# VH-VL binders against q0atu2: the designs that were tried, part 172

Target 1, 119 residues: q0atu2
Amino acid sequence: MLDKKARIRTSREYRNVFEKGKRLSGRFLIIYYVENALDNNRFGFITNKKIGMAVIRNRIKRQLRAIVREYQGQVKNKHDIVLVARAGIGKSSFEGMEKDYIAIMKKAGLFARNANKID

## First folded at step 8 (VH-VL)

Design tc59 (framework fv_dusigitumab)
Fold by OpenDDE, second read of step 9:
Structure tc59 (fold): chain C 119 residues (1-119), chain A 121 residues (1-121), chain B 111 residues (1-111)
Amino acid sequence: as target 1 above (119 residues)
Amino acid sequence: QVQLVQSGAEVKKPGASVKVSCKASGYTFTGYDINWVRQATGQGLEWMGWMNPYSGYTGYAQKFQGRVTMTRNTSISTAYMELSSLRSEDTAVYYCARDYSYYETSYFDYWGQGTTVTVSS
Amino acid sequence: QSVLTQPPSVSAAPGQKVTISCSGSSSNIGDNTVSWYQQLPGTAPKLLIYDNDKRPSGIPDRFSGSKSGTSATLGITGLQTGDEADYYCGTWDSSLSAEYVFGGGTKLTVL
């Protein structure tokens, strides 16, 4: 589980990311990201109703949190990052989601130079 | 500017199939889902389904399940909606619409001009 | 027949205010943001309101949206003849296999 300190938790925090951040779309994910004034990164997760039933949305959230947790040490510091699940993600494997996350984060330039885990 | 340009009017016989195209421009095609919505003459809007241009994954309304197929050609930024086993009640204007998704919201911010499909004997 | 319920028609004189209601349930409007679409005669629908109460660029502030519980409302002040159109509310419904649902539409007539 992600540390509470590493999570976006309030609506105000989410709105700030959406309004001031950059948007980048991947295959299964859309990320919104903006620099923060903190010493740590914060992650948010959005699974809207088009993804499917609550049980599916919750599963997707758990999977995304696991992915983010796995790679959080490789993400550049001082960023608020919101992951929005796109349509079809429910049909994706965990590995597919992971690959998409890595790809989109690389495209966004959010990974620190660490080829060992993200390549 | 964002534009969705659809193919021209179609006239089909019952039992036939129709395939409508929607060419996108002014944005990254694979970055946004495409929805299809139809409207019978004098009737309201009816959602048919969505298609993710990146993955090709789709979600169809139950009403059209097994009869509709949504595809795309990413090289030309074009989405397709094919409806088979046409019947008279399928006569309608068919629209493609771009889906903008963020946070807890998803809305159709850009629409094609519509394609009239007429099914008659 | 529509999952979301709208009045079939509303009318008012130029300069007046009109409201269009959109009634749903917990699985759609209750849990999701509502969008409104304007459809002028013979044209494709146009996004009018998104995220319950936000206006896209180019939409005048005469148009407003609100949501409460399982209902949404579109407000139009300073009614103009050019506002004569059909208006549709829409949102996602999880109970219908995550389908998007529209209201039945409301025809606005400017007297």
Scores: ipSAE 0.038, ipTM 0.741, lowest interface PAE 3.5, mean pLDDT 90
Fold by ESMFold2-Fast, scan of step 8:
Structure tc59 (fold): chain C 119 residues (1-119), chain A 121 residues (1-121), chain B 111 residues (1-111)
Amino acid sequence: as target 1 above (119 residues)
Amino acid sequence: QVQLVQSGAEVKKPGASVKVSCKASGYTFTGYDINWVRQATGQGLEWMGWMNPYSGYTGYAQKFQGRVTMTRNTSISTAYMELSSLRSEDTAVYYCARDYSYYETSYFDYWGQGTTVTVSS
Amino acid sequence: QSVLTQPPSVSAAPGQKVTISCSGSSSNIGDNTVSWYQQLPGTAPKLLIYDNDKRPSGIPDRFSGSKSGTSATLGITGLQTGDEADYYCGTWDSSLSAEYVFGGGTKLTVL
């Protein structure tokens, strides 16, 4: 379960990440990310109507939240990160989405635990 | 600079197929979905479908399902749209467009110049 | 039969202002942001407005957008002859199995 403090909630906060953040794309996901002035990370989730009907969009959003929660401890602190489902995600498996998330986060340099091998 | 360059005009007979290309440059091709939109003679814009160049997955408008195929060749940053069983009403300008996601939605931020396809006897 | 309804034409004199409406439903405009595209004669469409009211770099502030309920509006002030074009609204629609839908287009004539 993502804590309230770990969620991007307002349209203004989402737009800030889109306007000021960096963009990286994966097979099924796009992330937009920017450092914040807080002491914690915040995540946002976007499943726009191109993904499919509401039941599909809601399933994808729940699955993405579960994936983010699972890997929350590996994410470098003080970032606002928005996950955007891209076309075709509805045809992916949970495992496919998870692998895509891990790959994108590593490419972005946002996974801190595995990166601290060299002090 | 982002650019989408499409193949040249085609003239086809009814029943034939046509394959239009769209070559992307100035950005990471696999990072953005490609949409195809047509404009039949004297008509408005009509969405045909999307193609995710990273996954290869596609989604087509129901009107074109069974007649349209969207593919890509990532080694040359090129998207393709093939329309089969051509009819006179398929006479149109066909556009590729790059999909950009922003907040609640996505939209088409860069468009190809268009490819005129004429279907006549 | 377009899913989004626009007036087929609108006209005004140079220097005047014009508004173009775009009406939809809860499955499209009601739950989503709207984009506007300008198509000059003989050219490809160009993104004019996104996220209801935002302008891409290079689009002058004479162009504005707004959204209320299931309708969107494009506003153009200080009309110039170079604004003569077809204007299309667009958004995604969940009721059509997740298809992108355009308005029928509005031909703007600067008289």
Scores: ipSAE 0.809, ipTM 0.910, lowest interface PAE 0.9, mean pLDDT 91

Design tc6 (framework fv_dusigitumab)
Fold by OpenDDE, second read of step 9:
Structure tc6 (fold): chain C 119 residues (1-119), chain A 121 residues (1-121), chain B 111 residues (1-111)
Amino acid sequence: as target 1 above (119 residues)
Amino acid sequence: QVQLVQSGAEVKKPGASVKVSCKASGYTFTGHDINWVRQATGQGLEWMGWMNPYSGYTGYAQKFQGRVTMTRNTSISTAYMELSSLRSEDTAVYYCARDYSYYETSYFDYWGQGTTVTVSS
Amino acid sequence: QSVLTQPPSVSAAPGQKVTISCSGSSSNIGDNYVSWYQQLPGTAPKLLIYDNDKRPSGIPDRFSGSKSGTSATLGITGLQTGDEADYYCGTWDSSLSAEYVFGGGTKLTVL
């Protein structure tokens, strides 16, 4: 799983991304991203009650973390990236989520030029 | 203050293309998506697509796929919307609008003044 | 025609209250925040309400928004002649490849 230094953990860090970052909307995800002053990327995850019960929200978070972990090595460095799960994601498959993540990250231009597994 | 200033009215023949510009000021241009919305005379608002000024990537409404191209020139903070293969039903006022997002939300908080495009033989 | 459904028109006398409904589905209003836009005659749309019930700076508190389930409502109290305009609801729709969708618009006439 994502180690601690690869995760956005504090409310202040989240607010910074939301207030200063750029936004793109996908089918199941909204991403907010901003350059950071670090040498690594940090990821945050937001799942609200619109997705469903806590057990569902936690499942979605686990799935999104798995997706992010799978492709994190292909993401441009020095970014804070927050994934906001849209309510409809609860009805999507894992593959659907993955596809949406790849698509939206491409649109954001966050994948490295030589990135693989995303085509 | 945030402003979006669009190019002037256009008159085109069927089959031609039109390119409308939207110059942004008062904020970081690359920080917000630009949306394009049109409105035919006496009709409602119709969303056409979005463009991310930072990456240049776009998302178009299915209705306009293959016919619309949204671009930008970051050096002059200007977004462009080009619509090809014009038809009479494309006659409308075309608006650019800034997208503002906060947490899970997205809304169009500033709009251009609109550009009238008339398609007629 | 429009993905979101609004009444084509509403009317009331000055000082009265009016409500404008916006009906959608789970993939749009159900999943996403609703915005409302006011369009005065011959002008560009203006953001009136965002995030279901929030007012931008400069919008008086006699304008209100609410959302329940797959429907949203715009409320206008103390109706003024200057409120005569077209009003549109809008939101994102996940079923349409994350397209933004508008209501058909409601023409408000102040009697």
Scores: ipSAE 0.024, ipTM 0.693, lowest interface PAE 5.4, mean pLDDT 89
Fold by ESMFold2-Fast, scan of step 8:
Structure tc6 (fold): chain C 119 residues (1-119), chain A 121 residues (1-121), chain B 111 residues (1-111)
Amino acid sequence: as target 1 above (119 residues)
Amino acid sequence: QVQLVQSGAEVKKPGASVKVSCKASGYTFTGHDINWVRQATGQGLEWMGWMNPYSGYTGYAQKFQGRVTMTRNTSISTAYMELSSLRSEDTAVYYCARDYSYYETSYFDYWGQGTTVTVSS
Amino acid sequence: QSVLTQPPSVSAAPGQKVTISCSGSSSNIGDNYVSWYQQLPGTAPKLLIYDNDKRPSGIPDRFSGSKSGTSATLGITGLQTGDEADYYCGTWDSSLSAEYVFGGGTKLTVL
């Protein structure tokens, strides 16, 4: 689980990221992201109803949180970042989602310069 | 600016198939899912399915499962919807529409002009 | 038959106010956010409202939306003849096979 300080929690905070943030799409994920005035990053996770039934949406949300946690140290500080699952993500593997996340974050310029050490 | 331009009107016999195209411009084609919606004359809107142009994955309304196929060609930013085993009740205007995700929902922010498909003997 | 229920027609005079209802169930409106689409005669639908009550850029503030329980409402104030159109509500249905569902549509006549 991500520490509570690293999570976007309220609908107003989510809507702020959607309204003021930049959008970048990947194969299975869309990210919306904006700089914040805090001293840390915050992440939000959205699996809307077009993705499928609750069991699938809950699994995907759990897997995305695990991926974000794994790479948390590589993300440039002071950002609010919302991950939105795209239609079809339920047919993807964990590895596929992980690769997509890394590719999107690199393309957005959100990984620190030393992120080349991902392994 | 964002535009979705659809192929022209089609007249088909019962039992035939029709393939409607939807060419996107003004945005990154792979960045938004595409939905297909139809409307019979004087009737309401009916959702047919979604297609993710990045992954190629699709989801179809149960009513059309087994008769509809949604595909794309990313090199020309074009989405396709093919409906087979046509019946007279398939006579309708067919629309493609761009998906936009906002918070916990998604909706259709830009629509093609529509393609009239007439199924008659 | 449409999954979401709208009145088939409403009418009012220029300058007046009108409301269009959209009724669903717990698996659609009750569990999801509602959008509204305007379809002028002979044209494709156009997004009017999203996320229950938000307007896209270019949509005047005389159009508003709200949601309570399993019902949503589109409000139009200061009616103009150019508002004559069919209006559709739409949302995702969160049943096992997720599908987007529309209301049956409401024809607005401005007399």
Scores: ipSAE 0.790, ipTM 0.912, lowest interface PAE 1.0, mean pLDDT 91

Design tc60 (framework fv_dusigitumab)
Fold by ESMFold2-Fast, scan of step 8:
Structure tc60 (fold): chain C 119 residues (1-119), chain A 121 residues (1-121), chain B 111 residues (1-111)
Amino acid sequence: as target 1 above (119 residues)
Amino acid sequence: QVQLVQSGAEVKKPGASVKVSCKASGYTFTGYDINWVRQATGQGLEWMGWMNPYSGYTGYAQKFQGRVTMTRNTSISTAYMELSSLRSEDTAVYYCARDYSYYETSYFDYWGQGTTVTVSS
Amino acid sequence: QSVLTQPPSVSAAPGQKVTISCSGSSSNIGDNYVSWYQQLPGTAPKLLIYENDKRPSGIPDRFSGSKSGTSATLGITGLQTGDEADYYCGTWDSSLSAEYVFGGGTKLTVL
């Protein structure tokens, strides 16, 4: 579970990332990301109703939080990052989502140089 | 500039299949999902399904499940919608539309010009 | 057979204002954001409003949207002849296994 200070919580904070951030798309995920003025990273998770029923959206959101938590130490500090599930994510495996997340974060230049070590 | 350009009008007999194309330009084709929407003469808009051009995964409206197939060719930035077992009630204008996800919603920000499909004996 | 209910037509004179309603249920409008699409005669639909009340770049502020409970409203002020079109509301519906649903459409005539 992510610490509450590491979560994007308000609609205003989400809209700031969408409006000022960069967009990068993967197979199952889109990220929007922007540098923040804080001492830490914050993550947001969006599962639109187009993804499926509540049980599917809740599973996807839980799995994405677990993936983000596992790789939290690899993420370059001082960023607000929103993960948006795109159509078809409900048909992917956990490993598929994890692989997509890693690929997107590397392409965005958001992973620290010591990817295999605890920060 | 973002454009979605669809194939030309088709006339088909009942029981045939039709395959409509939608060529995207002005953006990264794989970065946005594509939706298909149809409109019968003098009727409203009816959603048919979505296709993710990056993964190739699809989701179809229950009404069209078993008759519709949505595919893409990423090398030419083109989406396809094939509807089989055509009936006179399938006579409509078929649109492709780009899906844009913003905050907690998604909507169709750019639309193709439409393809008229006429099913007649 | 539309899931969302709109009046079939509305009319007013140039310079006047109109409102177009869109009524749904708790599984669609009541639990999601609404978009509006404008379809000029013989053309494809165009996005007019998103996220209940926001306008894409290039859409004049004469067009506005709102949502209350299970209903949404499109407002058009300062009517122009170029506004003659069909208007559709749309949203995602969880009861239909995540299908996008449209209103039946409203034909606006500027007399």
Scores: ipSAE 0.795, ipTM 0.910, lowest interface PAE 0.9, mean pLDDT 91
Fold by OpenDDE, second read of step 9:
Structure tc60 (fold): chain C 119 residues (1-119), chain A 121 residues (1-121), chain B 111 residues (1-111)
Amino acid sequence: as target 1 above (119 residues)
Amino acid sequence: QVQLVQSGAEVKKPGASVKVSCKASGYTFTGYDINWVRQATGQGLEWMGWMNPYSGYTGYAQKFQGRVTMTRNTSISTAYMELSSLRSEDTAVYYCARDYSYYETSYFDYWGQGTTVTVSS
Amino acid sequence: QSVLTQPPSVSAAPGQKVTISCSGSSSNIGDNYVSWYQQLPGTAPKLLIYENDKRPSGIPDRFSGSKSGTSATLGITGLQTGDEADYYCGTWDSSLSAEYVFGGGTKLTVL
């Protein structure tokens, strides 16, 4: 599980990312990202009702948190990043989600240059 | 400027199939889901399903399961909706609509002009 | 027969205020943001309100939305003849395999 301080928790924090951040769409994920004034990154996760039933949405959130946790040490510092699950993600494998996350984060330029396990 | 331009009117016989196209422009086609909504004459709006242009994955309303197929051609930014085994009650105007998803919501912010499909003997 | 319930019609004179209700359940309006769509005669629907109470660019502030419990309301002040149209509420319903659902629509007549 992600550290408490690595999580976006409040509606105000989410709104700030959506209003001031950049938006980038991947295959199964949309990311909103903005620089923060902290020494750490914070991640948020959104799974709206289009994804499916609560059990599915919760599963997706759990999987996305696992992916983010795996690569969090390779992400550039001082960013608030919100992951929004796109339609169809529930039909994807975990590996597919991971691949999409890596791809979209690369496109956003959010991985450190010396990051490993990203290819 | 975001635009969704649909194909022209169709006249079909019962039992036939119809395929409506929706060409998108003014934005990244693969970045937004496409929804299809129909409206029978004098009736309300009826949601048919969604299609993710990037993955090609779809979600159909239960009512249309097994009879509707939503696809896309990313090279020309075009979405397609095919409805088979047509019946008279399928006579309607069919709309494509862009799905804007963010935060905890999604809504249809841009719509095509509609395609009239008439099913008659 | 629509999952969301709207009055079939409402009417008022120019300059007056009208409200259009949209009633649903916990699985749709109760748990999800509501959008409103305006459909002028012979045209495609147009997004009017999103996230219960937000207006897209170009929509005048005389249009408003609100949500409480399992019901949503569209308000129109300073009614104009050009407002004569059909209005639909819509939202997602997780109980129906995450289907999008519309209200039955409300025909607004400007007297």
Scores: ipSAE 0.333, ipTM 0.849, lowest interface PAE 2.1, mean pLDDT 92

Design tc61 (framework fv_dusigitumab)
Fold by OpenDDE, second read of step 9:
Structure tc61 (fold): chain C 119 residues (1-119), chain A 121 residues (1-121), chain B 111 residues (1-111)
Amino acid sequence: as target 1 above (119 residues)
Amino acid sequence: QVQLVQSGAEVKKPGASVKVSCKASGYTFTGYDINWVRQATGQGLEWMGWMNPYSGYTGYAQKFQGRVTMTRNTSISTAYMELSSLRSEDTAVYYCARDYSYYETSYFDYWGQGTTVTVSS
Amino acid sequence: QSVLTQPPSVSAAPGQKVTISCSGSSSNIGDNYVSWYQQLPGTAPKLLIYDNNKRPSGIPDRFSGSKSGTSATLGITGLQTGDEADYYCGTWDSSLSAEYVFGGGTKLTVL
């Protein structure tokens, strides 16, 4: 589980990211990201009904949290980042999902220069 | 400017297949899902399915499972919808529509002009 | 036969207000954002309202949307002749599988 302080939790926080942040679309993920005024990063996860039934959405959300947690220490500081699951993500493997996350985060320039395990 | 331009009208015999194209422009094609919706003459809108242009994955309405195939050619930013085993009740205008997804919402913000498909003996 | 239920038709004189209802269930309208689409005669549908009550750019503020429970409502004030069209509500339903569902459509006639 992600630390509580590393999570976007309120509707206001989500709205801020969507309204002021940049949008980047990957294979299975769309990320919205914006700089924050904190010393830590915060992550949000969205799995809307398009993804599938509740059991599927919950599984995807759990997997995304695991991926984000794994690479959390390699992400540039002071960012709010919301991950929105795209259609078809439920048909992807965990590895495919992880690969997509890495790819889109690289494209966004959100990994630190000294980041490892992202190649 | 976002645009979806569909192929021209089709006339088919029962049992045949039809393939409608939808060319996208004005945005990153792989960044947004494409939905297909049809409308029989004088009837309402009927959702057929979605296609993720990046992954190629699809989700079809149960009604069309086994009979519809949605594909794409990313090099020309074009989505395709093929419907097989055509019957008279498949006569309709077929629309492609761009899916905008963010937060907990998903809606169709841009639509093609529609393609009339007529199935008759 | 549509999953979402709309009145088949509504009518009013120019300048008046009309409302179009859209009734669903917990698995669709109850849990998801509702969109409204306007379809002028002989044209493709156009997004009119999204996220229950938000207007895309270019849509005048005399168009409004609301949602309560398992029902949604489209409101049109200052009715104009150009508003004569079919209106459809739509949302996602994941009761069995993730499918998008439309209302049956409402024909608006400007008297």
Scores: ipSAE 0.664, ipTM 0.909, lowest interface PAE 0.9, mean pLDDT 94
Fold by ESMFold2-Fast, scan of step 8:
Structure tc61 (fold): chain C 119 residues (1-119), chain A 121 residues (1-121), chain B 111 residues (1-111)
Amino acid sequence: as target 1 above (119 residues)
Amino acid sequence: QVQLVQSGAEVKKPGASVKVSCKASGYTFTGYDINWVRQATGQGLEWMGWMNPYSGYTGYAQKFQGRVTMTRNTSISTAYMELSSLRSEDTAVYYCARDYSYYETSYFDYWGQGTTVTVSS
Amino acid sequence: QSVLTQPPSVSAAPGQKVTISCSGSSSNIGDNYVSWYQQLPGTAPKLLIYDNNKRPSGIPDRFSGSKSGTSATLGITGLQTGDEADYYCGTWDSSLSAEYVFGGGTKLTVL
């Protein structure tokens, strides 16, 4: 589970990332990201209704949080990052989502080190 | 300049199929989902489904399940919507529209000009 | 009938203001954000409002939106003849698997 200080929690904070951040799309994920004035990263997770029923949206959120947690130490510090599930993500495997996350974070220049390296 | 340009008008007989194209320009085609919406003469807007150009995955409105197929060709930035077993009530203008995700929702920020499909005996 | 309910028509004189209502239920408007689309005669719809009350770049501030409970409202001030169009509200519906729903549309006549 992500520590509460590492979460974007309010609608105001989410909208700030959407309005001021950069957008980058992957196969199953879109990220919006902006540098923050804090000493840590914060993550947000959005699964809007186009993804499917609540059970599917909740599963996707849990899986994305697990992926983010696993690679948290590799993300460049001082960023607010919102992950938006894209249409069709519910048909992806966990491995597919993980690979998409790694690819998009590398493309965005947000990984401080190789994401595949064992800690 | 974001633009979605659709194929020209079609006249079909009942039982035929029609395939409408939607060519995107001015943005990264695979970066945004595409929705299809139709409008029968004098009627309102009716959502048909979505297609993710990156993955190729689709989702269709229950009403069209089994008759609609949405595809794309990424090399020419073009989305397609094919509707089979046409009936007279399928006479409508068919629109493609780009999906934009903002916060907890998504909406259609750019639309194609529409393709008129007439189904008549 | 459409999933979301709008008045079929509204009318007013140039320079006046109008409001267009959009009524839904807890599974759509009550549970999601509303967008509004303008359709000029013979043309494709155009995004007018998103996220209940935000305007895309290029949409004048004469257009505004609001949401309360299971209803949304589009406001237009300083009416111009070029505003004659059909207006549609739209949102996602949580009672249906991944379906977008529209209002029935409101024809605005500027007399």
Scores: ipSAE 0.811, ipTM 0.915, lowest interface PAE 0.8, mean pLDDT 91

